# VHH binders against q6dbn1, part 3

Target 1, 243 residues: q6dbn1
Amino acid sequence: MRCISCREEYLPRNAGTCKECYVEAGETEEELKREIDDLKAKVAFLRLSSSLDHGTSSTSRSFTDVVLIASEDNAGSPPIPAHKSVLVSRSPVFKAMLENEMEESLSGTIKISDVSYDALRTFVYYLYTAEACLDEQMACDLLVMSEKYQVKHLKSYCERFLVTKLSPDNSLMTYAFAHQHNAKHVLDAALSQIVENMDKLTKREEYMELVEKDPRLIVEIYEAYLSKQVNTAAGGTSTSKTS

## First folded at step 12 (VHH)

Design x5
Fold by ESMFold2, look of step 12:
Parts: sequence; structure tokens; C-alpha cells
Structure x5 (fold): chain B 243 residues (1-243), chain A 124 residues (1-124)
Amino acid sequence: as target 1 above (243 residues)
Amino acid sequence: EVQLVESGGGLVQPGGSLRLSCAASGFTFSKYAMYWVRQAPGKGLEWVSEISQDGSYTKYPDSVKGRFTISRDNAKNTLYLQMNSLRPEDTAVYYCAAGSYRPFSPTKQYFDYRGQGTLVTVSS
């Protein structure tokens, strides 16, 4: 039989598609499923936005079935209406919470402590649209939330943003933040900045504070620094032998 | 789910003692400096004590120094506050909190996690 897609001959046991086209179609199917989920979330957001613009929650039009509440701002913050289907599709943590008869699934209310209303609203917007307006503070807040709710795409997005904001002046605290939240891409980038600027950074007040309060981080930085100096000396010795 | 659960609060006479506990779960406790903060009725949040990740550094404001002792057990993911010689002005809701490093506002202390608090009342 001849493959319908690429019109090339294939093994006779493959029912109308060759192995190469079958694998490619499987990858395309997963990409299409992801795109469909993205579009469904954007449609749900447009329904939510229409309801919000009228100043009322029209459940018959928006079909929201859950609210999120920033408990830090509980007394003054409005509830954020959302769709369980969107939360479940974007977060394994919300999937476990909402599909397994947890208290939140039964009450229709998810209370999230230690998050500002603005950060929670931005997080929910990202779950719907895959977009977030970041500044330095928001990127940190959303990185913490992305790890907590296992939203891998958002964590990567926040990491890329933080790397673009990296400088020698903020590298020590960025390293400490990334270490604390298992943000490896940011961690590696910050360490590189630290090692390249070590002589200036060891004189900073935040360095002295880390030595006193969290010396294990300082030990890890010096271990990396010494490993680089040993490799440079070994490489220099090799290049010093004649050409 | 990330949780910080305070316990051990209650009503105590002036001069008495209480021991507060905070059970932590859902995050790597040993990576966080831990804090006790309190809020008296009608007042803002006041820092009460700090302990470093390995417990080797502690700090207190003058208002509680010598009377309060912070400690932690990283194997049990638990933070403690021993409060002695309690005074009526120590009456407050006491919260445990996990300190966050933040790269863009280093002079402001951020907490990634904070508990719901336990009430301590010191009165006759």
C-alpha cells in the first residue's frame, strides 16, 4: 500500500499510513489537542469577560461553576469566577482538588492564602489565555504560584522573564530565590553572573547577610567558583604546552 | 497543598507562659527562614522573631528579647515559639510565616506562606 499522506511506499502491515507519517500524525494530534484546549479556555474567558463587563455574573451565559478567593485580601477582595474545566485542564493540582471530591469541589470555593488579588487575577487570566503581563514582582509571585499549582508553562515563562532582568546587582538574591523555588534555568543564569562578578559581590551587604543567615548557599556558590578556577587552571596548563 | 497550622494559643494570666507550634507541609521547610509575627487588636502586623534555615541564627525585637525563644525542628517540619513572662501587651493573633528571598526589593521582607494564626490572650 502507498501512504496517503506522503505518497511513499510503506510496509504492508501499516494500514494506509507509513510509520514516519503515523508518528508525525500522533505528534500533530497532541499539538491539536493542546490548541483545542487553549481555544476552549479563550472562549470561556470571552464569556467571562462579557459577563464581567455587565457588572453581573450571568451564570446562564458564562457557565462559571467555581470562585477563587485571595484570602490575604478576603475582607476587601472580590471573588474571581472561573470554570472548573479550565482549571483542571491547566493544573494537575486543581485536577486532583476538583475531580476527587475534595472540600473545594463540593463548596465551589477555592481559598488561596498569601496571594494578592492582583497576582491571583493574573494567574487565572494566564490559565485562560496563556498570557500574563509581567513586571519583576509579578514574575516572582507567579513563579511561586506556578510551582504550587504545577503550571509548567507559566513557570517557564516567568523564568525567561527573570533571566532577562538579571544583572550583577540582583544576582545574589535571584540565585537565592531560584534555589528556594527550584527554578533551575534562573538558578544557572544567576550563578554564572555571580561567578563572573565575584570580587564585587563579596563586598555587598546582602552577601554578608547570606553568610550569617543562610551560609549553605554561599558554600554552594564558592564550590561552583572553585570548580571553574580549577578547570581554568587545568585548561590553561594544557594550552601552555606547545603548539 | 501548602499549609502552615499554628496551635498552642489561649488565655493566660500575666507572668505566665505559652508554647506555640506551627506545623508545615507542602513545601521544603528547611529552605525557608521562618518567622513569628503578631497582630494586636486594631494594630498592624508586628515582627516577633526570626530563625534561619538551619536554626543557627535567631533575632528578636527589644519588646520580646529575653522572654521569647524561637526554635525549629526540620526533621518534623515544625516551628516553635516559647513565650515566657507574658504581659497584657503580648495579646495578639500570632502567625507563623515562611520568608522569601526577592531579587528586586531586598529591603522588604516577603513571606511566601503564612498561617491563619492562633490567638494569645494575656489578661487577669
Scores: ipSAE 0.581, ipTM 0.815, lowest interface PAE 1.1, mean pLDDT 81
Fold by OpenDDE, fold request of step 13:
Structure x5 (fold): chain B 243 residues (1-243), chain A 124 residues (1-124)
Amino acid sequence: as target 1 above (243 residues)
Amino acid sequence: EVQLVESGGGLVQPGGSLRLSCAASGFTFSKYAMYWVRQAPGKGLEWVSEISQDGSYTKYPDSVKGRFTISRDNAKNTLYLQMNSLRPEDTAVYYCAAGSYRPFSPTKQYFDYRGQGTLVTVSS
């Protein structure tokens, strides 16, 4: 039998791989495991305590030098304490904002417009911990924030989540959302789903709305659809000539 | 940095006209449907006008229909609101807002960005 890994001939007693390849694979696995453990340890070490961690409320406020305020219609959202150093390290936008001696830097107050307190809190928590509990709405909110503040790690995290929530029913709006916020992975996934379900989606209200309000998106969708159709047609003709 | 800066507000007499402008920066203006919203003293946020990304679609509530006209210049990243036949009831802070698509909440309008607003006062 030939080893599936090294393609060398080995005695049939071995389950698909030669002994050498098996040993090598095992060593690689152990190495990867060690690496993962090391990374986990590093992450644990680098994780910053957030004032949002319920258990350390008193210590987490220590040395905060900035507050973020969600400026929704409700003027009454509590300020979220943070550290300028953390914000600056995680976001180039915050860096620029806080280094230019603008009002935000001087006042120690950053107003964040059109975000809920919960979203802002989650966002700030993520900046400290790289952790967030996402639902569909939160993922969208945080994706928008990640784009606005150029937090790439968070954006990717949100995109991955949103892709898992993609369905034919939400694909059009997901595409539009992704397009608007430069969420490439979500955009590609949504587009793929749309193209596969075009016959159904063209009958939806969302489709008609996009036709009316944002026809450019529809054009892009159809371009992708046509491209797929052409490629499929070309592949079918090549198989018929060999019979 | 994302910014929306409204201008053009002021004091005007009933029946008068104003033109509001909103200068957008820090994001791709042309990807957003834009809105004017207003907040009168002691009242909630009210939708005033909508314009699609390319300006081909506009919508108004009955309260301002025929009096207000929304327009945009994507080359200048600017949104406009022409306000005619102003009434005392139009007194409010007017905000420019960038509308967001939301895949999971189709019935609710979300705004990604909103300006600080410009005050319009209509009084005799």
Scores: ipSAE 0.856, ipTM 0.951, lowest interface PAE 0.5, mean pLDDT 90
Fold by OpenDDE, look of step 12:
Structure x5 (fold): chain B 243 residues (1-243), chain A 124 residues (1-124)
Amino acid sequence: as target 1 above (243 residues)
Amino acid sequence: EVQLVESGGGLVQPGGSLRLSCAASGFTFSKYAMYWVRQAPGKGLEWVSEISQDGSYTKYPDSVKGRFTISRDNAKNTLYLQMNSLRPEDTAVYYCAAGSYRPFSPTKQYFDYRGQGTLVTVSS
């Protein structure tokens, strides 16, 4: 029979499409589904929450413009302009900060400590567009910021990126980083990578550093490793009884 | 909101002692290595002390080794720096900082959070 999609001859057991085309179509469908979900999430993120809380007459404080300043060692970073309404919409932390009568709300200036100008600029840009150009370092910086300011969409974005950059060589430190910032997806992926490469990783300097500085992480790693070993051993015994 | 609030700074004579405190809030304190850093007038940030998450590991530069002691109380979310035998060159703003792991820049120290600092002046 000829495949309806590729028009190649395929074995008669396949109904209408060859196995390869069927698999490819399935993969494409899944990819499209992911893309649609991502787009939906992006649209949802960019939607300005109409604070129409119906009930309490709280005077719709017209959020005016605000500037964010990166306060690193370089006292000279230019201010980044933003809209309070956007910040409040995207971050519960900014909402809390700007709805109160704190200095930040009154002055229209928010000082962001321990962030580079580039990272802050990228962060603010993301709040407006849900887009960012990431390298590994920027992803880490933005992940930290996302956690600090509770921008869930950004955190997820950064986690996805970091998972794609995961390797055996960076897995230990990635795990430690993920653990520190409650990045569950990255943590799980890193842990899996570590467990699969445990024989090599235990000889690395990073491993010894963690043993010395953060032994709790090492314990967690070994727990996961042992769990995997036990499960593998249990699965092997069940297949031998059915012959 | 993440906050690090330093306290305990002030004026002290050479040879004197001070104890700095840093109260942390808004993040999981016990997940972070903590640091004291200082900035003297006209100088850059200088690392002064490091303590691991559980306090089992500490490190000091030679400039303060034997004189300064870092400690932490995770139950109170508080970092401490005991400074003894203070010298004029120890005059600086002292900052409490939470250290961050960086998987792609292992040689560079990153701080996720840092306080506003407390001034320590050592003068006769």
Scores: ipSAE 0.808, ipTM 0.924, lowest interface PAE 0.5, mean pLDDT 88
Fold by ESMFold2, fold request of step 13:
Structure x5 (fold): chain B 243 residues (1-243), chain A 124 residues (1-124)
Amino acid sequence: as target 1 above (243 residues)
Amino acid sequence: EVQLVESGGGLVQPGGSLRLSCAASGFTFSKYAMYWVRQAPGKGLEWVSEISQDGSYTKYPDSVKGRFTISRDNAKNTLYLQMNSLRPEDTAVYYCAAGSYRPFSPTKQYFDYRGQGTLVTVSS
């Protein structure tokens, strides 16, 4: 019999496509389903809150009503104008800040310390577009901001990027960073790299620094290592390979 | 909302003492190494002290060593700086800051959070 998709011969007991093409179609379907879910999440993220009067207010950038200021740079970076409706729609923190009688709501100014102008500008751009150009440093900056302002969509975006950049060499500090910011996806991926490369990582200066300054992280890594060894011995062993 | 709120600044005579406090909220205080940094009029930021997450490791630059003591109370989410034998050159705005681990820039100290500062003026 011939496979409908690749037209190669297959055993009669197969389901009208060869096993290889059937598996590849399933993988493509899963990729498309993830893309659709990602787009649905992006659309939900970009919607404006129904608690605002959309009929009487313009969503144009030229009708801004709040200013964000990066105070890290002593050079006096320019203020970034924004719309309160966008900020409150994307962030529970901005919602609490701007919809209650806090200093920022009254002054129309939000000061953000310890962030570069470039990172703040990129963060604001994301709040409007759900897009950001990332490199390793920007992804960390935006993940911290996403945690601070509880922008889950951005946090997930940064986490996915950081996982793609994970390597054994950066795994220890990536673990520490992810632990600090409750970035579970990155934390788990980094821990896997650490456990697989423990013999080389224990010789690094950053390992010794963590032992001295933050030994809790080292204890957690070793507890996970012990749990993985028990798991591989008792319930997770592959006959061709053991983790 | 993440906040670091400094207090305890003021005017003091040379040789005097002040105790600064920093109240932290909106993040897990015990996960962060904490720092005091200062900015003298017309100058850049200067590191003043560091304390590890559990308080067991502290570090100071030579300019304040022996005069300043950093401490923390993780149960109260509070950072402290005891400043003794104050000099006119200690006049600055003092900021409380939370240190960040960063995997791609290990030589630069990043701060995830910084307060608005408290002014310390040492003069007759």
Scores: ipSAE 0.576, ipTM 0.821, lowest interface PAE 1.2, mean pLDDT 82
Fold by OpenDDE, fold request of step 13:
Structure x5 (fold): chain B 243 residues (1-243), chain A 124 residues (1-124)
Amino acid sequence: as target 1 above (243 residues)
Amino acid sequence: EVQLVESGGGLVQPGGSLRLSCAASGFTFSKYAMYWVRQAPGKGLEWVSEISQDGSYTKYPDSVKGRFTISRDNAKNTLYLQMNSLRPEDTAVYYCAAGSYRPFSPTKQYFDYRGQGTLVTVSS
């Protein structure tokens, strides 16, 4: 028998791979496992304690030097304490804000507009822990914030979540949302789903709304749809010639 | 940094006119439907006007229809609101806001960005 990996002849006693390749694969697996464990340990080490951590409330408030305030229309939201050093390290936008002798840097207060307290709290918590409990709405809110403050890791995190929530029913609006925020992974996934379900989606109210309000998106969708149709037609003609 | 800066507010007599401007920066202005919203003292946020990305679509509530005109210049990243025949009830802080597409909330209008507002006072 020929080894699937090295293509060398080996004695039939070994199912599919030669002994050498099997051993090598095992060693590689063990090495990868060690690497994963090391990475996990590094992540655990790098995780910062936040005042938002339910268990360590007293120590996390120590040495905060800035507060973030969610500006909601009707109610003063409680300030969220943070460390300038953490904000600066995680966001180029915060870095720029805090390095400049802006009022925010001097006052130690950053007002965040158009964000709920919960979203802001979750955002700040993520900056410390790289963890967030997401629902669909929170994922959208945090994606917007991640773009605004240029937190790439969070943006990717939100995109991955949103892709898992993608359905034909929400695909048009997901596409539009992704387009606004340059969420490439979500955009591509949504577009693919739209193209596959085009006959159904063109009858939806959301489609008509986009036609009326944002026809450029519809043009892009149709370009993708046509491209797929052409490719499918070309592939079908090649299989018929070989029969 | 994302910024929306409103200007053009002030004191005007009933029947007068004002033109508000909103200068946008730090985001792709042309990807957003833009809105004017206002908040009167002691009241909630009220929608005042909507304009699509390319300006081909506009919408107004009945309260301002025929009196207010929304427009935009994408080359200048600027939103405008022409307000004519102003009434005392139009007194409010006016905000420009960038509308957000939200996949999971079909009925509620979300804004990704909103300015600090400009005060319009209509009084004799």
Scores: ipSAE 0.856, ipTM 0.951, lowest interface PAE 0.5, mean pLDDT 89

Design x5
Fold by ESMFold2, fold request of step 13:
Structure x5 (fold): chain B 243 residues (1-243), chain A 124 residues (1-124)
Amino acid sequence: as target 1 above (243 residues)
Amino acid sequence: EVQLVESGGGLVQPGGSLRLSCAASGFTFSKYAMYWVRQAPGKGLEWVSEISQDGSYTKYPDSVKGRFTISRDNAKNTLYLQMNSLRPEDTAVYYCAAGSYRPFSPTKQYFDYRGQGTLVTVSS
């Protein structure tokens, strides 16, 4: 029989479409399912939680009621106005800070040390929009902030970006960074790069410095390497099929 | 919540001693190389000590070598600085800081966390 989409010959199954076109339709469906899941996660992230006083909430106002201040070496950075309702909805850490009568809740000012104004501004923008303009340094800064404030949606966003920037040259330090910040997706990807290039990486000065200064990290890399090789051997089946 | 809380500062005479402590919480202390840095009035931050994750490597600038000793207790999540033979030029706010690995800027030392500092004043 001839496929109606590509006009190629095929066996008579999936009437009117060949195996290749059927597979392509399934691949398109999986892409759309991923996009739908991403949009669902973004919608869930952007929702606001109810305040303790849910009936007539003061958070229904459009006025900002808190400012964030970057306290890095650049004293006098502009304050960044925000809404407590947004902060508490996106971060359990801001929720704990702001729902009780703690210093930040009463003063209306949140000082965030060791962050640049640009990183803080980008972080706050993400809390409102689920979007950020990343480069390599900003992705690291925002990943650290996302771990500090437990903003999982942002952490995943930064992790995906950092994976696209992996190379053999940066794989050891990327692994170390991901290990410090519990960034499992980046950690696993960096480990794969390390495994594929182990013979070259063990000769680099950065490897020798890690052995001297942080040998526990080196041991954990080798333990993860051995565990990954066992899991690859045990899990030698494909699960990438479409449906 | 991530916190670094310094303590043990105060007024001391030249030649005296102080021990600073830094209590860490909200992160895995043993994954971080730890640092003491200080800021004298009208100056920028100056590095004064480094200790590796397991404590096996320490480093000091010449200005404090032999007088200051950094140590850590990973079971208590605490960093220490023993300061002996103090001089008026050691007067500063002392901060503890947690060092970060960064994959795209390998020569620049980043600190993920820094405390609010404790004031050490050395005067007669």
Scores: ipSAE 0.584, ipTM 0.822, lowest interface PAE 1.1, mean pLDDT 82

## First folded at step 13 (VHH)

Design y6
Fold by OpenDDE, look of step 18:
Structure y6 (fold): chain B 243 residues (1-243), chain A 124 residues (1-124)
Amino acid sequence: as target 1 above (243 residues)
Amino acid sequence: EVQLVESGGGLVQPGGSLRLSCAASGFHFSKYAMYWVRQAPGKGLEWVSEISQDGSYTKYPDSVKGRFTISRDNAKNTLYLQMNSLRPEDTAVYYCAAGSYRPFSPTKQYFDYRGQGTLVTVSS
């Protein structure tokens, strides 16, 4: 029989497609499913919460324009204009800040501490578009901001990016960073990388630094390492009995 | 909302003492190494003290070593700086800051969070 996809001759074990095409189709299906899920998540993120809760007249005044100012050591970063409505819809923290009678809500100015202008600009842009151009540093900055302002979609976006940048050389510090910011996906990936490269990583300066300054992380790493070793040892004993 | 609120600053004579406090909220305080940094008028930010998450490790620059003591109470989410033998050159706004791990920038100290600061003036 000829495969309906590749038109190559195959033994008729499967309905209409060769094994290779079937596998490829399955992989494509899974990839498309992931893409659809991602798009759905993006659409959901970009939906403005129609707080049509009709009741209290005071909510309409809260959606005026606002400016965000990056407060770094360098006095004079330009303000970044935004809409309160967008900020409120994307971040529970901004919602809380702007719905109360705090200075930020009254002045229309939000000062963001310890963030660069570029990071803040990128952050605000993301709130509008669900898109960001990331390098490693920007991903870290935005992840921190996402945690601070509880923007879950952004946090996940940054985590996915950081996982792709994970290497043995940066795994220890990535783990520490992820741990600090509750970045679970990054943390798990980094920990896996560390455990696989433990012999090399224990000789690094970063390792010694963590031993000195944050020994709890080292304990966690070793727990994971030991767990893996035990599991590997248990799996090896089961295969030897069937011969 | 993440907040770091410094207190305890004021005017003191040379040789005097002050104790600064920093009340932290809105983040997991015990996951962060904490820092005191200061900025004198017309100068850049200067690191003046470091303490690890559990308080077992502390570090000071030579400029304040032996005079300043950093401590923390994780149960109270509070950072402290005991400053003794104060000098006019210690005049600055003092900030409490939460240190950040950064995997891709090992040479630069990053802070995820920093307070608004408290002014310390040492003058006769």
Scores: ipSAE 0.826, ipTM 0.933, lowest interface PAE 0.5, mean pLDDT 89
Fold by ESMFold2, look of step 18:
Structure y6 (fold): chain B 243 residues (1-243), chain A 124 residues (1-124)
Amino acid sequence: as target 1 above (243 residues)
Amino acid sequence: EVQLVESGGGLVQPGGSLRLSCAASGFHFSKYAMYWVRQAPGKGLEWVSEISQDGSYTKYPDSVKGRFTISRDNAKNTLYLQMNSLRPEDTAVYYCAAGSYRPFSPTKQYFDYRGQGTLVTVSS
């Protein structure tokens, strides 16, 4: 008797699908459900408010009504044209900025002095598409931008990327970065790496620099380390010692 | 909203003094090492001073050491730069900046936040 899907033989009393194909179909179904949920979250993020009025904003043949400028790249970085309706729909910070007739709403120009042109361009692209090509540097840049402008969907995306890039070599600085930006998921993952490699990390140059320059951060790491050792010991005492 | 607002710039004679201030808001000021950087017209950005989160560590390049003093007041979220014995080559726009920890390029200093700057002109 052969499985109709993979053609492997199995016992006659079994159905036409072998155990391996049945399990694989279940795994594929679960992966597709996750993808559907992710797409639903992207659609919800991309929704645009129809009630937003930009009657006082300047529009032209391109229909954009605001520009963003990365001041860090002063030597010829182009302005990035955008739509106020998109910015307001994606970011509570842009909503407050543009709907309260602040300097940016009146001038039609938003200057961002602490970002490269490439990071700002990628950030704006994400506001329109919910997509960004990340590398290690871009993920950090966009996480900072996402916190500053309260774009939670992007922050989550950057956090997941950063967790996939954790290693013992970068765990201490990743912890410090996550601490500065309240990136809980990254913070917890980095702490686990630090705890598992504490003996090596306390000998590194960046550890010694943190001890001198930012000792409160080191104290917080040690408090978490000691709490984890206590919880591990408590959990370990529940194991039987009978042989 | 995150803001860094510099003040105290202006025109001063060579040998004079200025005190720059930087008011910070919208982020946890005490979590950041703070920096002054400057940019002369047509030139790149130059590091001027650094102060650690609690103020206990400061650093200066040789070009300003002994003439400039950085300080901070974490209770007021304010950064300061006292500039003495000013020279014409100190003419620049001065920016305050908040230092970032970065995991993938730890030897390169990144700034999460930077102000719009204040112009200091040292001329007769």
Scores: ipSAE 0.599, ipTM 0.821, lowest interface PAE 1.0, mean pLDDT 82

## First folded at step 14 (VHH)

Design z5
Fold by ESMFold2, look of step 14:
Structure z5 (fold): chain B 243 residues (1-243), chain A 124 residues (1-124)
Amino acid sequence: as target 1 above (243 residues)
Amino acid sequence: EVQLVESGGGLVQPGGSLRLSCAASGFHFSKYAMYWVRQAPGKGLEWVSEISRDGSYTKYPDSVKGRFTISRDNAKNTLYLQMNSLRPEDTAVYYCAAGSYRPFSPTKQYFDYRGQGTLVTVSS
C-alpha cells in the first residue's frame, strides 16, 4: 500500500500516510499553532484602549497630534508624525509622559535620544503594525527601545529574531547583551551555545575582554558549564568508590 | 522613564577642580559599564573615561590621565568624575553614557543611554 502524500509503500493496517509523512504533518501542525498564537498576540497588541482619546490635529491630513524626532542624527532628521492614542495604548512610558501635563504633551514633540532615524521609524511602524523589518543591528536597537518604552511585544519579537541569528561565533557577546537587557529567551539560548563550545570560546578575544571587564558574567558561564558536567554524569553513569 | 542627569558643571579657573555627578534612573545602572564623554565647542565627541560595572576597571586617555578620576556608587545609581588641574582645553559639555554590549559589531562602542550634558568652562 502506498502513502497518499509521498506515495511510498508501507505495511497494511497502517494509516493512509507513512511514518515520515505523518511526522512531517505533525511538525507543520505545531508550526501553524505557533503562527496562530503569534497572530492572536499581534491582534491583542494592536487593539486600542477605549478609554484613550483619539488625538486629532486640525493641521494634519492623518489627524496626527504628536511628532517624534531622532536626536542621534544630524539636525536634518525628518519628524515622524504619530498619534498619542497609539503611543499610550502600546507603551506605559508614553502613557505616563503624555497623560500628565508634561512638556511633551503640551509641545506635541517627543525627542528620542540615542537612536537613529531609521531605528525610530521602524519602532513607530511596529507600534502601528506589530511588524518590523529586522536585521541583526536593528533587532538590538529595537530591543533596547522596547525596554526604554516598555513595549513587551516588541521585546519578544526582537528576541525571537536574535535567537535565529545565534551562532557559536557571536554567542559570548549575545550572552552579554541579553544579560544586560534581561532578555531571558536569548540569554538561555546563548548560554547553551557557549556551554557546548566552551573549549573554543575561552580562547577568543571577546572572552578575555569579559574576564577583565565583567568577570561576574564569566563566573555565571562557568557555573552553568559545571552544572552541565554534573547533570551529564548524573544522567549517564554514576561510579563511586567504597572503602 | 530612563534618565541620566549630569550636574556639577560650572566656571572654574585654570588649575582648579570640579566634581561632576550623573544620577541614573529607570534602568539597571549596575548592569552597565559607564562612560564620560565630552564635546568642546565646534569639536566632535571625545572619550574621557570608562568604568566597569563593578568599578574594578577604569580607563583614561592620555589627555586626562592622572588628572581625572571616574568612580561610581551602585547603591545610589550615581556616576562621578573628579576633575583636577583643569586646563582651558578641558572646556566642554560633559555627558555621561551607559555602554552597551552588541553581538554583531564588537569593535564599536554603543551607548544605550546618554545624558543631556553639563557645561564645564575653564577660563581665567
Scores: ipSAE 0.551, ipTM 0.806, lowest interface PAE 1.4, mean pLDDT 81
Fold by OpenDDE, look of step 15:
Structure z5 (fold): chain B 243 residues (1-243), chain A 124 residues (1-124)
Amino acid sequence: as target 1 above (243 residues)
Amino acid sequence: EVQLVESGGGLVQPGGSLRLSCAASGFHFSKYAMYWVRQAPGKGLEWVSEISRDGSYTKYPDSVKGRFTISRDNAKNTLYLQMNSLRPEDTAVYYCAAGSYRPFSPTKQYFDYRGQGTLVTVSS
């Protein structure tokens, strides 16, 4: 029979497609599913929580324009304009800040400490678009911001990006970073990378630094490493008994 | 909301002692290395002390080594700086800061969070 997709001759056991095309189709389907899920998540993120029109006209007026200022040591960063309504809808932290008679709510100015202007701008842009141009550093900065302001969608976005940038060379520090910021996906990926490259990584300066500054992380790494070794040893013994 | 609130600053004579405290809230304090940094008038931010997450590791610059002692109480989410033998050059606003690892810039120190600071004035 000829495959409907690739037109190559294949053995008749497969319903119209060759094994290769079937596998490819499956992979494509999975990819599409992921894309759809991501899009759905994006749409959900961008949906302005319909302020329940509960009739009290007074609360809607309270979410007027606001400016965010990056308060780095350099007093001179331009303010970033935003809508309180958008901030409130995207971040529970901003909601709490702006719903409360805090100085930020009254002044219409939110000072964001320990963030660069570029990071803050990118962060605000993301709140409006669910998109960001990321490099490795920006991804880290935004991940921290997402954690601070509890923007889950952004956190996930940053995690996904960071996973794609994971390498043996950055795995230790990535693990430490992920651990610190509760970035589970990054943490798991980094840990996997570390375990696979343990022989190389133990010779690195970063490893010695962690041994000195954060030995708990090293213990966790070794626990994972040992677990993997035990499992591999157990799997190897089961295959030898069936021959 | 993340907060770092420094306290214990004030006026002290040369050779005197102060103990600074930093109360942390709104984040997982024990996940962070903590730092004291200071800024003197007209000068940049200067690192003055580092402590690891569990307190087992501390580091000081030569400028304060032997005079300052950093400590932490994770149960109380509090960071401390004991400053002894204070000098006029120690006059600065002192900030508590939470340090972050950076996987792609390992040589650069990043602070995720920093307090508003407490003024320490050493003057005769």
Scores: ipSAE 0.773, ipTM 0.910, lowest interface PAE 0.5, mean pLDDT 88

